# VHH binders against q9p4d8, part 14

Target 1, 280 residues: q9p4d8
Amino acid sequence: MDFMKPETVLDLGNIRDALVRMEDTIIFNFIERSQFYASPSVYKVNQFPIPNFDGSFLDWLLSQHERIHSQVRRYDAPDEVPFFPNVLEKTFLPKINYPSVLASYADEINVNKEILKIYTSEIVPGIAAGSGEQEDNLGSCAMADIECLQSLSRRIHFGRFVAEAKFISEGDKIVDLIKKRDVEGIEALITNAEVEKRILDRLLEKGRAYGTDPTLKFTQHIQSKVKPEVIVKIYKDFVIPLTKKVEVDYLLRRLEDEEDDDATQKSGGYVDRFLSSGLY
Below, E stands for the ipSAE of ESMFold2; O stands for the ipSAE of OpenDDE; V2 stands for 0.75 times the mean of E and O plus 0.25 times the DockQ between their complexes.

## First folded at step 4 (VHH)

Design t6 (framework vhh_7z1x_3)
Fold by ESMFold2-Fast, scan of step 4:
Structure t6 (fold): chain B 280 residues (1-280), chain A 121 residues (1-121)
Amino acid sequence: as target 1 above (280 residues)
Amino acid sequence: QVQLVETGGGLVQPGGSLRLSCTASGFTFSDYYMNWVRQAPGKGLEWLSGISSSGSTISYADSVKGRFTISRDNAKNTLYLQMNSLQPDDTAVYFCATEGFSSGWYEFDYWGQGTQVTVSS
């Protein structure tokens, strides 16, 4: 996948490879976070006296990271979605103009507030080594949290590319559903139980493999404490449903840029939009 | 029994032509978007072309645009790929596939065994 070459972005093989790579990153980040206790103080608003900041220690650290990384073009990439868009700064590197592959409103599809809430209230308790505080590890804990949050955000919001590819391949059916405001129909169209089962089965296998010492003889090998079943549950309960929400929100708005706010069968505008998507 | 069967591959000289066919059974072919993909030895999958259920919307990868033509016959449950001006780097196993997608996941579904195309002098 090359974001400078639109035709590679919606390629099915490239989408699949990107999703597989992001899945591996999420699993590894959960394993890293699992070495620390839950440390609830990291997530509590105003727990620490941070000058001129209202929020949690994690909120502060994540916002600082995003401000710094925006200066090196991180958020110019189409697949990166910031948690704190208002803190981003101008890059000091030469500007890159990525061709548009997604709809004009793609950057407005952002579920990071929900990701952050679910991460701190549901995911951390499920993967952490214990429920208490570890005063000497708060900074390391928060750094591991940032890696988890950013990888979750990237994976979930990548649903925009999947939705665009689906719209291009099934445009007529999706247009009809959008015109009818048939949310349930759109959800059914993007849901495949067999595919979801394969995702969950693969996660279970990877969780077992990645969390296990390659040899049971090495007592010094670092072993992960994250149960594979917990990783599967997180995907089933949060990653998959949030990705679906992103796709539905993206698709419902897909016609709002059309000439008269109404779609009528296949039009020149639809064909022109399809041709300009980089599939030719 | 859901099945896709690719035929029409073979050995061809550079500049030559081949027509691939994919026959579908066990599902309502006329309701599905169909794709052609290929895999060269030691390389990953490359998407080549797609066609909507009605045949009215067609797409091509830049590497084959102008040389390959996708078409379908819904009455015969058959997908076609007409390949012209073949080059040695077109050597690959060619597969037809439907789309499988769910919850931010997108993959090819209902793959056949493929048909080998070898472009060599």
Scores: ipSAE 0.217, ipTM 0.530, lowest interface PAE 2.4, mean pLDDT 84

Design t7 (framework vhh_7z1x_3; at its last look DockQ between E and O 0.09; V2 from the best seeds 0.00; counts 0 for: pae E 9.5 > 2, placed apart)
Fold by ESMFold2, look of step 5:
Structure t7 (fold): chain B 280 residues (1-280), chain A 121 residues (1-121)
Amino acid sequence: as target 1 above (280 residues)
Amino acid sequence: QVQLVETGGGLVQPGGSLRLSCTASGFTFSDYYMNWVRQAPGKGLEWLSGISSSGSTISYADSVKGRFTISRDNAKNTLYLQMNSLQPDDTAVYFCATEGYSSGFYEFDYWGQGTQVTVSS
């Protein structure tokens, strides 16, 4: 997909292809993280003497990565959602003027605090090589954590693009539900238990294939210690529910933008959206 | 019983055209996203095109964009694929499939039996 061309981003075939690639990336990142022990010191608040920072080593490292990445425009892209919005800095590169594909409030739909909590408390213990510490590998472990967190965030928040595409494709049904503020109706519209079972079965098969296929270039020389059932559990218990929350929260507010066809910015304040609208 | 039945396949010369039909029964066709998928001999499945339940959103694989046109007639429970400028590489069994959706996930749910398209001079 090309974020400079909105029609390619809301193309349902491109969305489906992107979701499949994000699944592959998440599984790969879990395999990479599975090479390390749980390493609870990485996640303990103030375990290390980090100047002027209250948080874990992971919190600090991720926040520093996000600060640097913001300066090279990573969080100007519509599909990137920061864990630490307050550390982002102005880019020193020329700005890219991304067309607005999502609703104006899309940046407010952010479940990264919950993702980080679930990742450290539930996902790490489930995928780690074992309990314990690897003091010589703290940096490498946290870097693998960052890749996991960023891929999970991207996949879950991609629910905003899916929700926008679904709004367009099923319009009248969803508009009526939004006007009635029928949260359960919207949840029912985006939930199909039989499809979810088949998605989980696909993930189980994919997890087995990544661990056993010597011809897979993506994982060619890495044997996964992650049980395929753990991947399925993570999706069932966390990825699917959080994606649903993102979709519902996005859809409930979608009519706020119904009459605003002139939004062309993905970041910036009210003034930037105002100026891009042709009203000065 | 859910059924999807493809028709309209056959032999055609390079540069020719065919129109495939997929007739649905046993479910509410107008509620489903529909797709065309093909399988060439000895190859895997290739997604070609999809169309939303209302017909308002349409997508194509790059390999067929500009040559193939997907459409649907919800009153007749029928999905169509107009294939123009056919080439030998388009030779395959063509399937229609429903697409199930849940919580930001898509998966094919029901499949037809397929119809053979052969492009040969």
Scores: ipSAE 0.011, ipTM 0.398, lowest interface PAE 9.5, mean pLDDT 81
Fold by ESMFold2-Fast, scan of step 4:
Structure t7 (fold): chain B 280 residues (1-280), chain A 121 residues (1-121)
Amino acid sequence: as target 1 above (280 residues)
Amino acid sequence: QVQLVETGGGLVQPGGSLRLSCTASGFTFSDYYMNWVRQAPGKGLEWLSGISSSGSTISYADSVKGRFTISRDNAKNTLYLQMNSLQPDDTAVYFCATEGYSSGFYEFDYWGQGTQVTVSS
């Protein structure tokens, strides 16, 4: 996938490769976070007296991280979605102008507040090495949290690219549902129980493989850094539902960029126009 | 019953050519995007090429671009892969697949055992 080449971004093979890579990154980041205790003090508002800041230690550190990284073009990339958009600053580097692949409102779709809430209340307790505090590891713990949060954000919001690809490939059926504002119908159209079962089965297998000592020759009790069942539960309960929400929100507005519709508009036109422009 | 059957594999010398076929039954083949995927010994699945339901949109992995050509005959419910300039690293079991989509995920649906392609002297 090359965001400078729109035809590569909505290619289904490239999308699959990107999804697999992001899945691996999330699992790796969960394993890194699992070395620390839950450390609930990191997430409590006003737990520490941070100058001129009202929020948690994690909120402060993440906002500072985003301020710094915005200055080196991180948030110019179309797949990066900030948790604190109001802290972003101008880049020191020459600006990169990525061609538009997604609809004009894509940047308005942001579920990071929900991700933050779920991460701190549901995910951390499930993956942490133990309950309670590790005061001497607050900074390291919060850095691992940031990597988990950013990888979750990228994966969940990548649903915008998946939704655009589906709209292009299947347009007519989706258009009817959008015109009716049929949220349940769109959810049904983008949901397949057998596919989801295969995804969850693959995650279970990866969780067992990545969390287990690779030098083990034989054992009746496989040790794991993060319980594979917890990874599956996180995807089933949070990653999949939030990705679905991003896709539904994206699709419901998709006709805003097509207000000049006429009877001859065709599914796949966006990608076909790029291909027909002589890019191949 | 939904079924995909791959044929046309075999042993070929480096630089040679093979044409694979995939016959579909049990669903409306002309409504589905189709893919070719391979699995080399000891490795995971590698996507090679895809073709839209009408045949108007085609894409290739960089590893096979310029050497392989995907096509389809909707009247015969058949998908094809013409493979030219074969190299030893093209040795793999080749599968045709429909795509499964759910909630921001893409998966392949495989039917049958694939067809073995071996490129060797």
Scores: ipSAE 0.266, ipTM 0.567, lowest interface PAE 2.2, mean pLDDT 84
Fold by OpenDDE, look of step 5:
Structure t7 (fold): chain B 280 residues (1-280), chain A 121 residues (1-121)
Amino acid sequence: as target 1 above (280 residues)
Amino acid sequence: QVQLVETGGGLVQPGGSLRLSCTASGFTFSDYYMNWVRQAPGKGLEWLSGISSSGSTISYADSVKGRFTISRDNAKNTLYLQMNSLQPDDTAVYFCATEGYSSGFYEFDYWGQGTQVTVSS
């Protein structure tokens, strides 16, 4: 995706291509993470005496990464959303002026907390080499986690672009739903069960293809392969629903920019409604 | 240039059969998940069936399950749809399309001009 070409950003083909590429990245990251045990200690708050920090080892490392990444303009990119927005620093690089494609509040839509929670509690156990601790690989484990988390975050938050494209294409129908604050209606509008099934089937095929290391056939210790079915499950249970959440959250607020022709800047609260709906 | 060309449509009586073909060019057909979709007059686009790049994974819409069969020949860059037990409500323009999806929103990169299927007594 070329964000400097605003006319292409909401192109359905380009969006599709981006999403497909993200699938590959996510799967590869899962495979990389599968080399290591679950290592619960990495996710436990204050398990290690980290100076001037209250949180888990993962939280610390991720936050430090984001701090560094922010200085090199990572989060100036429209498709990047930080887990720790409070630690971001100004960049010393020349600013890139991306054209605005998304609504003005797009940066406020952030489900990374949910992603992080689900990742550590549900995804890691599914993809890890084992349930135990590996004290000698804590750093490597956390690094792999960061790659997974960032790729998941990007994929899920890409729903903002999907939502914008959908908004433009649906017209009055979606506007009416938004005006009514009909979350269920919006969810229904953006959901196609049969299409989702196809996506999951594709993921299964990708998982099979990418998980096949001919060199591992001889190693009894298949420690490093993520089961394709697990990948599918992760997408079904978490990635797709969270993406929908992002879309719904985005859409619910979409008329705020239009109403600014009428002065009523009503901020926030729509994220909570979706969470309460039990959609994920 | 990417091109998909659908053929095999026509007029058929209820209960009849047709076989549609889609010939692909201008891209690596064997790398793509392919789909059949249709659009009836005044209706939206309906997904019918999908097949993985290798052909190992196949999916059908409930509306056509048991009646339609999707297949592909990667050597020939061709996608097929065998349609049996056709009904009047199957009347539509049929398209082959590359896989495109974003949370229930259709995002097909490539599709053809379509082929008309008319089921009528």
Scores: ipSAE 0.025, ipTM 0.368, lowest interface PAE 5.2, mean pLDDT 85
ESMFold2 (binder alone), look of step 5: mean pLDDT 82; pTM 0.828

Design t8 (framework vhh_7z1x_3)
Fold by ESMFold2-Fast, scan of step 4:
Structure t8 (fold): chain B 280 residues (1-280), chain A 121 residues (1-121)
Amino acid sequence: as target 1 above (280 residues)
Amino acid sequence: QVQLVETGGGLVQPGGSLRLSCTASGFTFSDYYMNWVRQAPGKGLEWLSGISSSGSTISYADSVKGRFTISRDNAKNTLYLQMNSLQPDDTAVYFCATEGYTSGWYEFDYWGQGTQVTVSS
């Protein structure tokens, strides 16, 4: 995938490869976070006296990371979605103007507030080494949190690219559902139970493998850092549903860019553009 | 139960022609975009052609453009691929496929054994 080459972005093979790599990153980040206790103090508003800041230690650290990274143009990339868009600074490097692949409102589709809430209330308790405080490791714990959050954000918001590819391939059917504001119909159209099962089965296998010390295979006693079933549950309960929300929200607004267009003309053009751009 | 059954393959000499058929069951065929894909032994899937639900929008991979023609008969739940000017490199198992799409995952969804096409002298 090369965001400077639009035809590579909506290619099915490239999309699958990107999703597989993002799954690997999420699993590794969960394993890293699992070495620390839950440490609720990290997420509690005003727990620490941070100068000129009203919020949690994690909120502060993540916002500072995003401020610094915006200055080196991280958020020029179309697959990066900030948790704190209001802290972003102007880059001191030459700006990169990536060709538009997604709809004009794509950067307004942002479920990071939901991700942050679920991460701290549901995910951390499921993967942490224990439920207590580990205040001597605050910085390391919060850095592991940031990596988990950013990888979850990228995976979930990547649904925008998948939704655009789906709109291009089945535009006429989707247009009818959008005009009716048929949320359930759109959800059904973007859901395939067998594909979802394959994702979860693959994730279970990865969880078993990646969390295991390879030397333990000789003793027939395999130990995982994070229970594979917990990783599968997180995907089933949170990652997959939030990805669907991103896709539905993206599709419901898709006709905004088509306000004065002939629906028949645009649907034909989109399918042709998609198929000519790179399914080979 | 969703099922796709491909037929019409066989042995043909270079320059020859074959017509493949794909019979669909277990879903509303007329609502789905359909694809032809192929896989040579030991290689990945190669997309060849796609056709919209109504048949009004059609696309081809550069490797088969001008030689292959995709069509469909929604009343018979059947997809077709007319293959002309066959080359040895067209030797592969041919599958018809819908799209598997969920939760940010996108791939070709096929279920049959496919139909073997062998192009040899």
Scores: ipSAE 0.103, ipTM 0.449, lowest interface PAE 3.9, mean pLDDT 83

Design t9 (framework vhh_7z1x_3)
Fold by ESMFold2-Fast, scan of step 4:
Structure t9 (fold): chain B 280 residues (1-280), chain A 121 residues (1-121)
Amino acid sequence: as target 1 above (280 residues)
Amino acid sequence: QVQLVETGGGLVQPGGSLRLSCTASGFTFSDYYMNWVRQAPGKGLEWLSGISSSGSTISYADSVKGRFTISRDNAKNTLYLQMNSLQPDDTAVYFCATEGYSSGWFEFDYWGQGTQVTVSS
C-alpha cells in the first residue's frame, strides 16, 4: 500500500496485509501493557494537579505525544486518527500531498472518545497484571496505554477504507439503503458471520503463540501474559463493533460527495479502476 | 449451501486461448460483484478481473488487460473469463470469488475448487 498511489490503497490484498499487521501490533501492545497493574489513578480526571489542564494524566500525556508526533507528519498520513486533533502542530518535515481516496468527510469520522472510554473501563481491567496502583510506574503504564490506544484507533478507523471499497464494489445496494437511512440494512451488508469467526479464530491462535519462546523448556512459565481468550473477547465485544460503527457512519454520509443522479453510476468504478493497476 | 464451480481449464500452447466458466449456486448471483483470481505454483494469490452485479463496471489487472475478457450471464448464474494470447506465466489454478467482508476486513468469499490452466509447448 502506497498512499501516494490511490490505486494501491483500495487493493484488497494490500488492505488485508495492513489489517494483519495492525492485528499483530495490537496483540504485542496488549502484552506490553499487561506487565503493569491497572493503576486507576492514571485515568481519573484531575487526579493530579496538571497546570492549565482539565483531564486525566493519560489525557495529558497522550495529547503531548500527539503534539510531538504531528510535528513529524504522523497525522498527515491518511490512516492515522488523532485523539486530540486540536493539539496538532505544523510539521517541520517537507510537506506530502496525499491524493484523496476517502470521502471529503472522512476526517470527521472519529470514534476515539468511545475507544478511550472502552479502553480505560473494559480493556485495561481485562489485560492488566492486577487491579491496584503502581506508583513508581505510572509513566511507563501510560506510555503502554498510548501505544494500545493508537494501534486500536488505527485498526478501527481503517474501516473507512474497507467501507469505501465496499461502496465502490456494491454501491447499488448501499445507495438504496443510504437513501432509506436503513442503519440495520447497512450493518447487515457489512457483516458476515463466517468471516468474523475466522478473524476470531486467527486471533486465538496468534494469542496462544505470542509471549512464548519455543526454544525454552519452561513454556508454562513464559506463556503470554494476556490470556488468548481475553484478546478474542476484546475483538468480539469492542474492536469489531466499533469498526462496524465507523463503517456505518462513513457509508450513511457517502452520498454527500455524489450528485443524486450520479450516485449509482459512480458505484463500483473506483475499485474497478484501481484494482486493474494496483496489484503488481 | 453456497457453491462456486470453475470449469474450462486445461493444457494450451503459448498464444492459444481458453474460456473459463464459473457456475454459482446457493446465493443470489445477480446481486454480487464477481472476481477472477489465480494462484501460480509457489506464488501468492493474484487478482485478475472483476465485474459488477449488473455487468456495467469491469476492471482488469494490467498483466491481463487486452488479453482477457470477463463477462457474466445472470440468468444462468455463470461468470466467464475468455483468455487469449496465453503465455507460460499464465500457468496457475484459476478461481472465481465474490467479495466478502465484515468488521473492516476484506477477503475473497465463496471460493470454488479452482480450475488448472497450464500453458506449455
Scores: ipSAE 0.101, ipTM 0.448, lowest interface PAE 3.6, mean pLDDT 83

Design u1 (framework vhh_7b18_3)
Fold by ESMFold2-Fast, scan of step 4:
Structure u1 (fold): chain B 280 residues (1-280), chain A 120 residues (1-120)
Amino acid sequence: as target 1 above (280 residues)
Amino acid sequence: QVQLVETGGGLVQPGGSLRLSCAASGFTFSDYYMGWARQVPGKGLEWVSYISSGGSTEYQDSVKGRFTISRDNAKSTVYLQMNSLKPEDTAVYYCATEGYSSGWYEFDYWGQGTQVTVSS
């Protein structure tokens, strides 16, 4: 996948490879976070006397990380979505002007507040080494949280690219549903129980391999492991539903960017554009 | 229950032709993206060609101009016409269908594959 070449971004094989890689990153980050206790003080508002900041230790640290990363072009990348867009600063590196792949409103689709809430209330208790506090590890814990949150954000918001690819391949069905503002119809169209079962089965096997296989890089020196069933539950209950929400929200607005649904635009999909480019 | 049954493989001389067929069942064939992938023993899986529900096609560079993918929705069958075959095309060929749900794209193989051997 090359964001400078739009046709490679919406290629199904490239999308799949990106999703698989992000899945591996999320599992690895969960394993890193699992070394530490839940440490609820990290997430409690005003637990620590942070100058000129009203929020949790995690909120502060994450916002500082995003401020720094924005200066080195992290959020110029079309697949990165910030938790605190108002803290981003101008990059001091030359700006990269990526061709438009997603709709003009794509940057307005942001479920990071929901991600942060479920992460602290549901995910952390499920993956942490134990309940309670570890005062000597609060900073390391919060750093691991940031890696988890950013990888979850990237994966969930990648649903925008999946939705765009789906719109291009099945525009007729989706257009009809959008015009009717049929949220349930759109949800049904992007849901396939057999596919979801296969995805969850694969995820369970990955979780088992990373947690128990001594020949895998991630298991050789890891002191704590996440139960494979917990990883599957997180995907089933949170990652998949939030990705679906991102896709529905994206698709409902998709006709805003259509000048006219003429035959030429409708018949030409990303596959047709891709074939004309000769990239693969 | 999704099933894909590949046929048409075999032994052929370099420069020869073969036509692979994949009979699909257990889903609404006409609505799905279909594809072909191949695997050489000891090497990874390599995508060969895709065809959309609307008939748009794409090919890996190494087979472009030599292979043609097509579909017959009335028969729930996808085909791969392979011309000007080379020894490097020797592989097990798998038929695949699109998997999409909740922000996930993948191709799944429910067929057993069909062996294509190109040798003199």
Scores: ipSAE 0.036, ipTM 0.388, lowest interface PAE 5.4, mean pLDDT 82

Design u2 (framework vhh_7b18_3)
Fold by ESMFold2-Fast, scan of step 4:
Structure u2 (fold): chain B 280 residues (1-280), chain A 120 residues (1-120)
Amino acid sequence: as target 1 above (280 residues)
Amino acid sequence: QVQLVETGGGLVQPGGSLRLSCAASGFTVSSNYMGWARQVPGKGLEWVSYIYSGGSTEYQDSVKGRFTISRDNAKSTVYLQMNSLKPEDTAVYYCAREDYSSGWYEFDYWGQGTQVTVSS
């Protein structure tokens, strides 16, 4: 996938490869976070007296990371979505003018507030080494949290590219559902329960493989750092539903960018122009 | 509207050859994963071959070296060339397109199927 080449961004093979790669990153980040206790103090608002800041220690640290990363063009990339857009600074590196692949409102589709809530209340308790405080590791714990959060954000918001590819390929079906504001119909169109089951089975196998010491010969002495069933549960209960929310929210607004306010067929809109251009 | 229409099935003797065609409409063949699957009597669906958006191909071990998948982008058609046919290749052959759903991979469109019978 090359964001400077639009035809590679909505290529189904490249989207698949990106999703598989992000899956690996999330699993490894969970394993890194799992070495620390839950440490609830990291997530509690005003637990520490941070000068001129209202929020948690994690909120502060993540916002500082995003401020720094924005200065080196991280959030100029179309696949990166910030948790704190108001802290971003202008980059000091030369501009990169990425071609527009997604709809004009794509950067308004942001479920990071929901991701933060789920991460701290559901995911951390499921993957942490223990339920208590670990005072000597608060900073390392929060840094591992940031890696988990950023990889989850990227994976979930990648649904925007999936939704755009689906809009282009399905045209007439999606347009009809959008005009009706049929959320349930759109969800049904973007859901395949059999495929979902196969991917969850693959996640289970990856979780078993990635959490074990490859130098040990006997499997009876090898144990995963994070229970593979917990990784599957996180995807089933949170990653997949939030990805669907991103796709539905994106699709419901997609006709805002069309030339005709009453387009109901692919021949009348952006879809035909995109397909005829050779980009898909 | 997305459609896949299969042709080329029939009766052939063991050792013979047959070419299946899948005419696609409503999308760009070169931008999608395309495959052939078959339903053998007494068994479920089994995958035969894939051609990826980038042009790479994969084959089920039982057909490797005998079957060849290809596409003609100008005609929006996917082919399965079947050589050295065996009675065990008798099945209904389906053409399928793979697409994405809610961040997952899915086969979202299938042809109607075409019967291939290998018998003396």
Scores: ipSAE 0.000, ipTM 0.178, lowest interface PAE 14.6, mean pLDDT 81

Design u3 (framework vhh_7b18_3)
Fold by ESMFold2-Fast, scan of step 4:
Structure u3 (fold): chain B 280 residues (1-280), chain A 119 residues (1-119)
Amino acid sequence: as target 1 above (280 residues)
Amino acid sequence: QVQLVETGGGLVQPGGSLRLSCAASGFTFSDYYMGWARQVPGKGLEWVSYISSGGSTEYQDSVKGRFTISRDNAKSTVYLQMNSLKPEDTAVYYCATEYSSGWYEFDYWGQGTQVTVSS
């Protein structure tokens, strides 16, 4: 997949390969976070008196990381979606002008607030080593959180590329659903229980394989660092549903970028959408 | 290039039967999942059934026991046998194909065929 070559970005096989690869990153990041207790103080608003900042320790640290990374073009990449777009700084590197692959409003499709809320309330309690505080590990804990959040964000917002690829390949069916604002119809169109089952089965196997130290298998008690069933539950309950939300939200707006040909462009209005050149 | 062509729709009385066929071309049919979805007037699109490349099937609860999906890989054709039809089954039925590679399937769609159940 090459973001300078739009045809490679909207190839469903390339999208699939990228999504499968991102599973590995997410699982390894969960394993890193699982070393630490939940440490609720990290996520509590105004727990620490940070000058000129109203938010949690994690919110502050993540925003500072995004400020630094924006300066080296991280958010010029079309697959990176910031949690705090208002803190981004000018890059000191020459700008890269990626070809437009997604619709004009793509940057407005951002579910990172939902991701952050779910991460702190549902995911952290499921993967952490324990429920208490670890005062001496707050910074390391928050760094592991940032890696988890950024990989989840990238994976979920990749749904924009999925949605665009589907719109291009299946425009007639999708257009009809968009015109009638049929949210349930669009969701049904993009949902397949068999494929979701394959994703969850693959995650279960990866969770078992990656979460267990193979060098300790025959010499010590075997235990997965993160329960594979928890990884599966996170994908089933949050990653897959949020990816679908991104796809639906993207598709509902997709006709905003469509233009009539020169014969109908000046007439404007709903009734003109079905006029073809030479058919008045 | 890639095409799906549905046939077999029509008017039928409640309790009757219809068999829909979908002829596929332009891709390696045996590698793809095949499915049927229907557009109910005023109620949007809903999935009816699918069949995997290996022949495993799944049905929406409202059609389970009445509809049967099958495929003929040699003919690149998928079928939907609809028995004990009800007025609620009245819809435009679409054949769809998807690659077994993620929830981003439904690579190709047919034009649809009208099924009307009325007395």
Scores: ipSAE 0.000, ipTM 0.111, lowest interface PAE 18.8, mean pLDDT 81

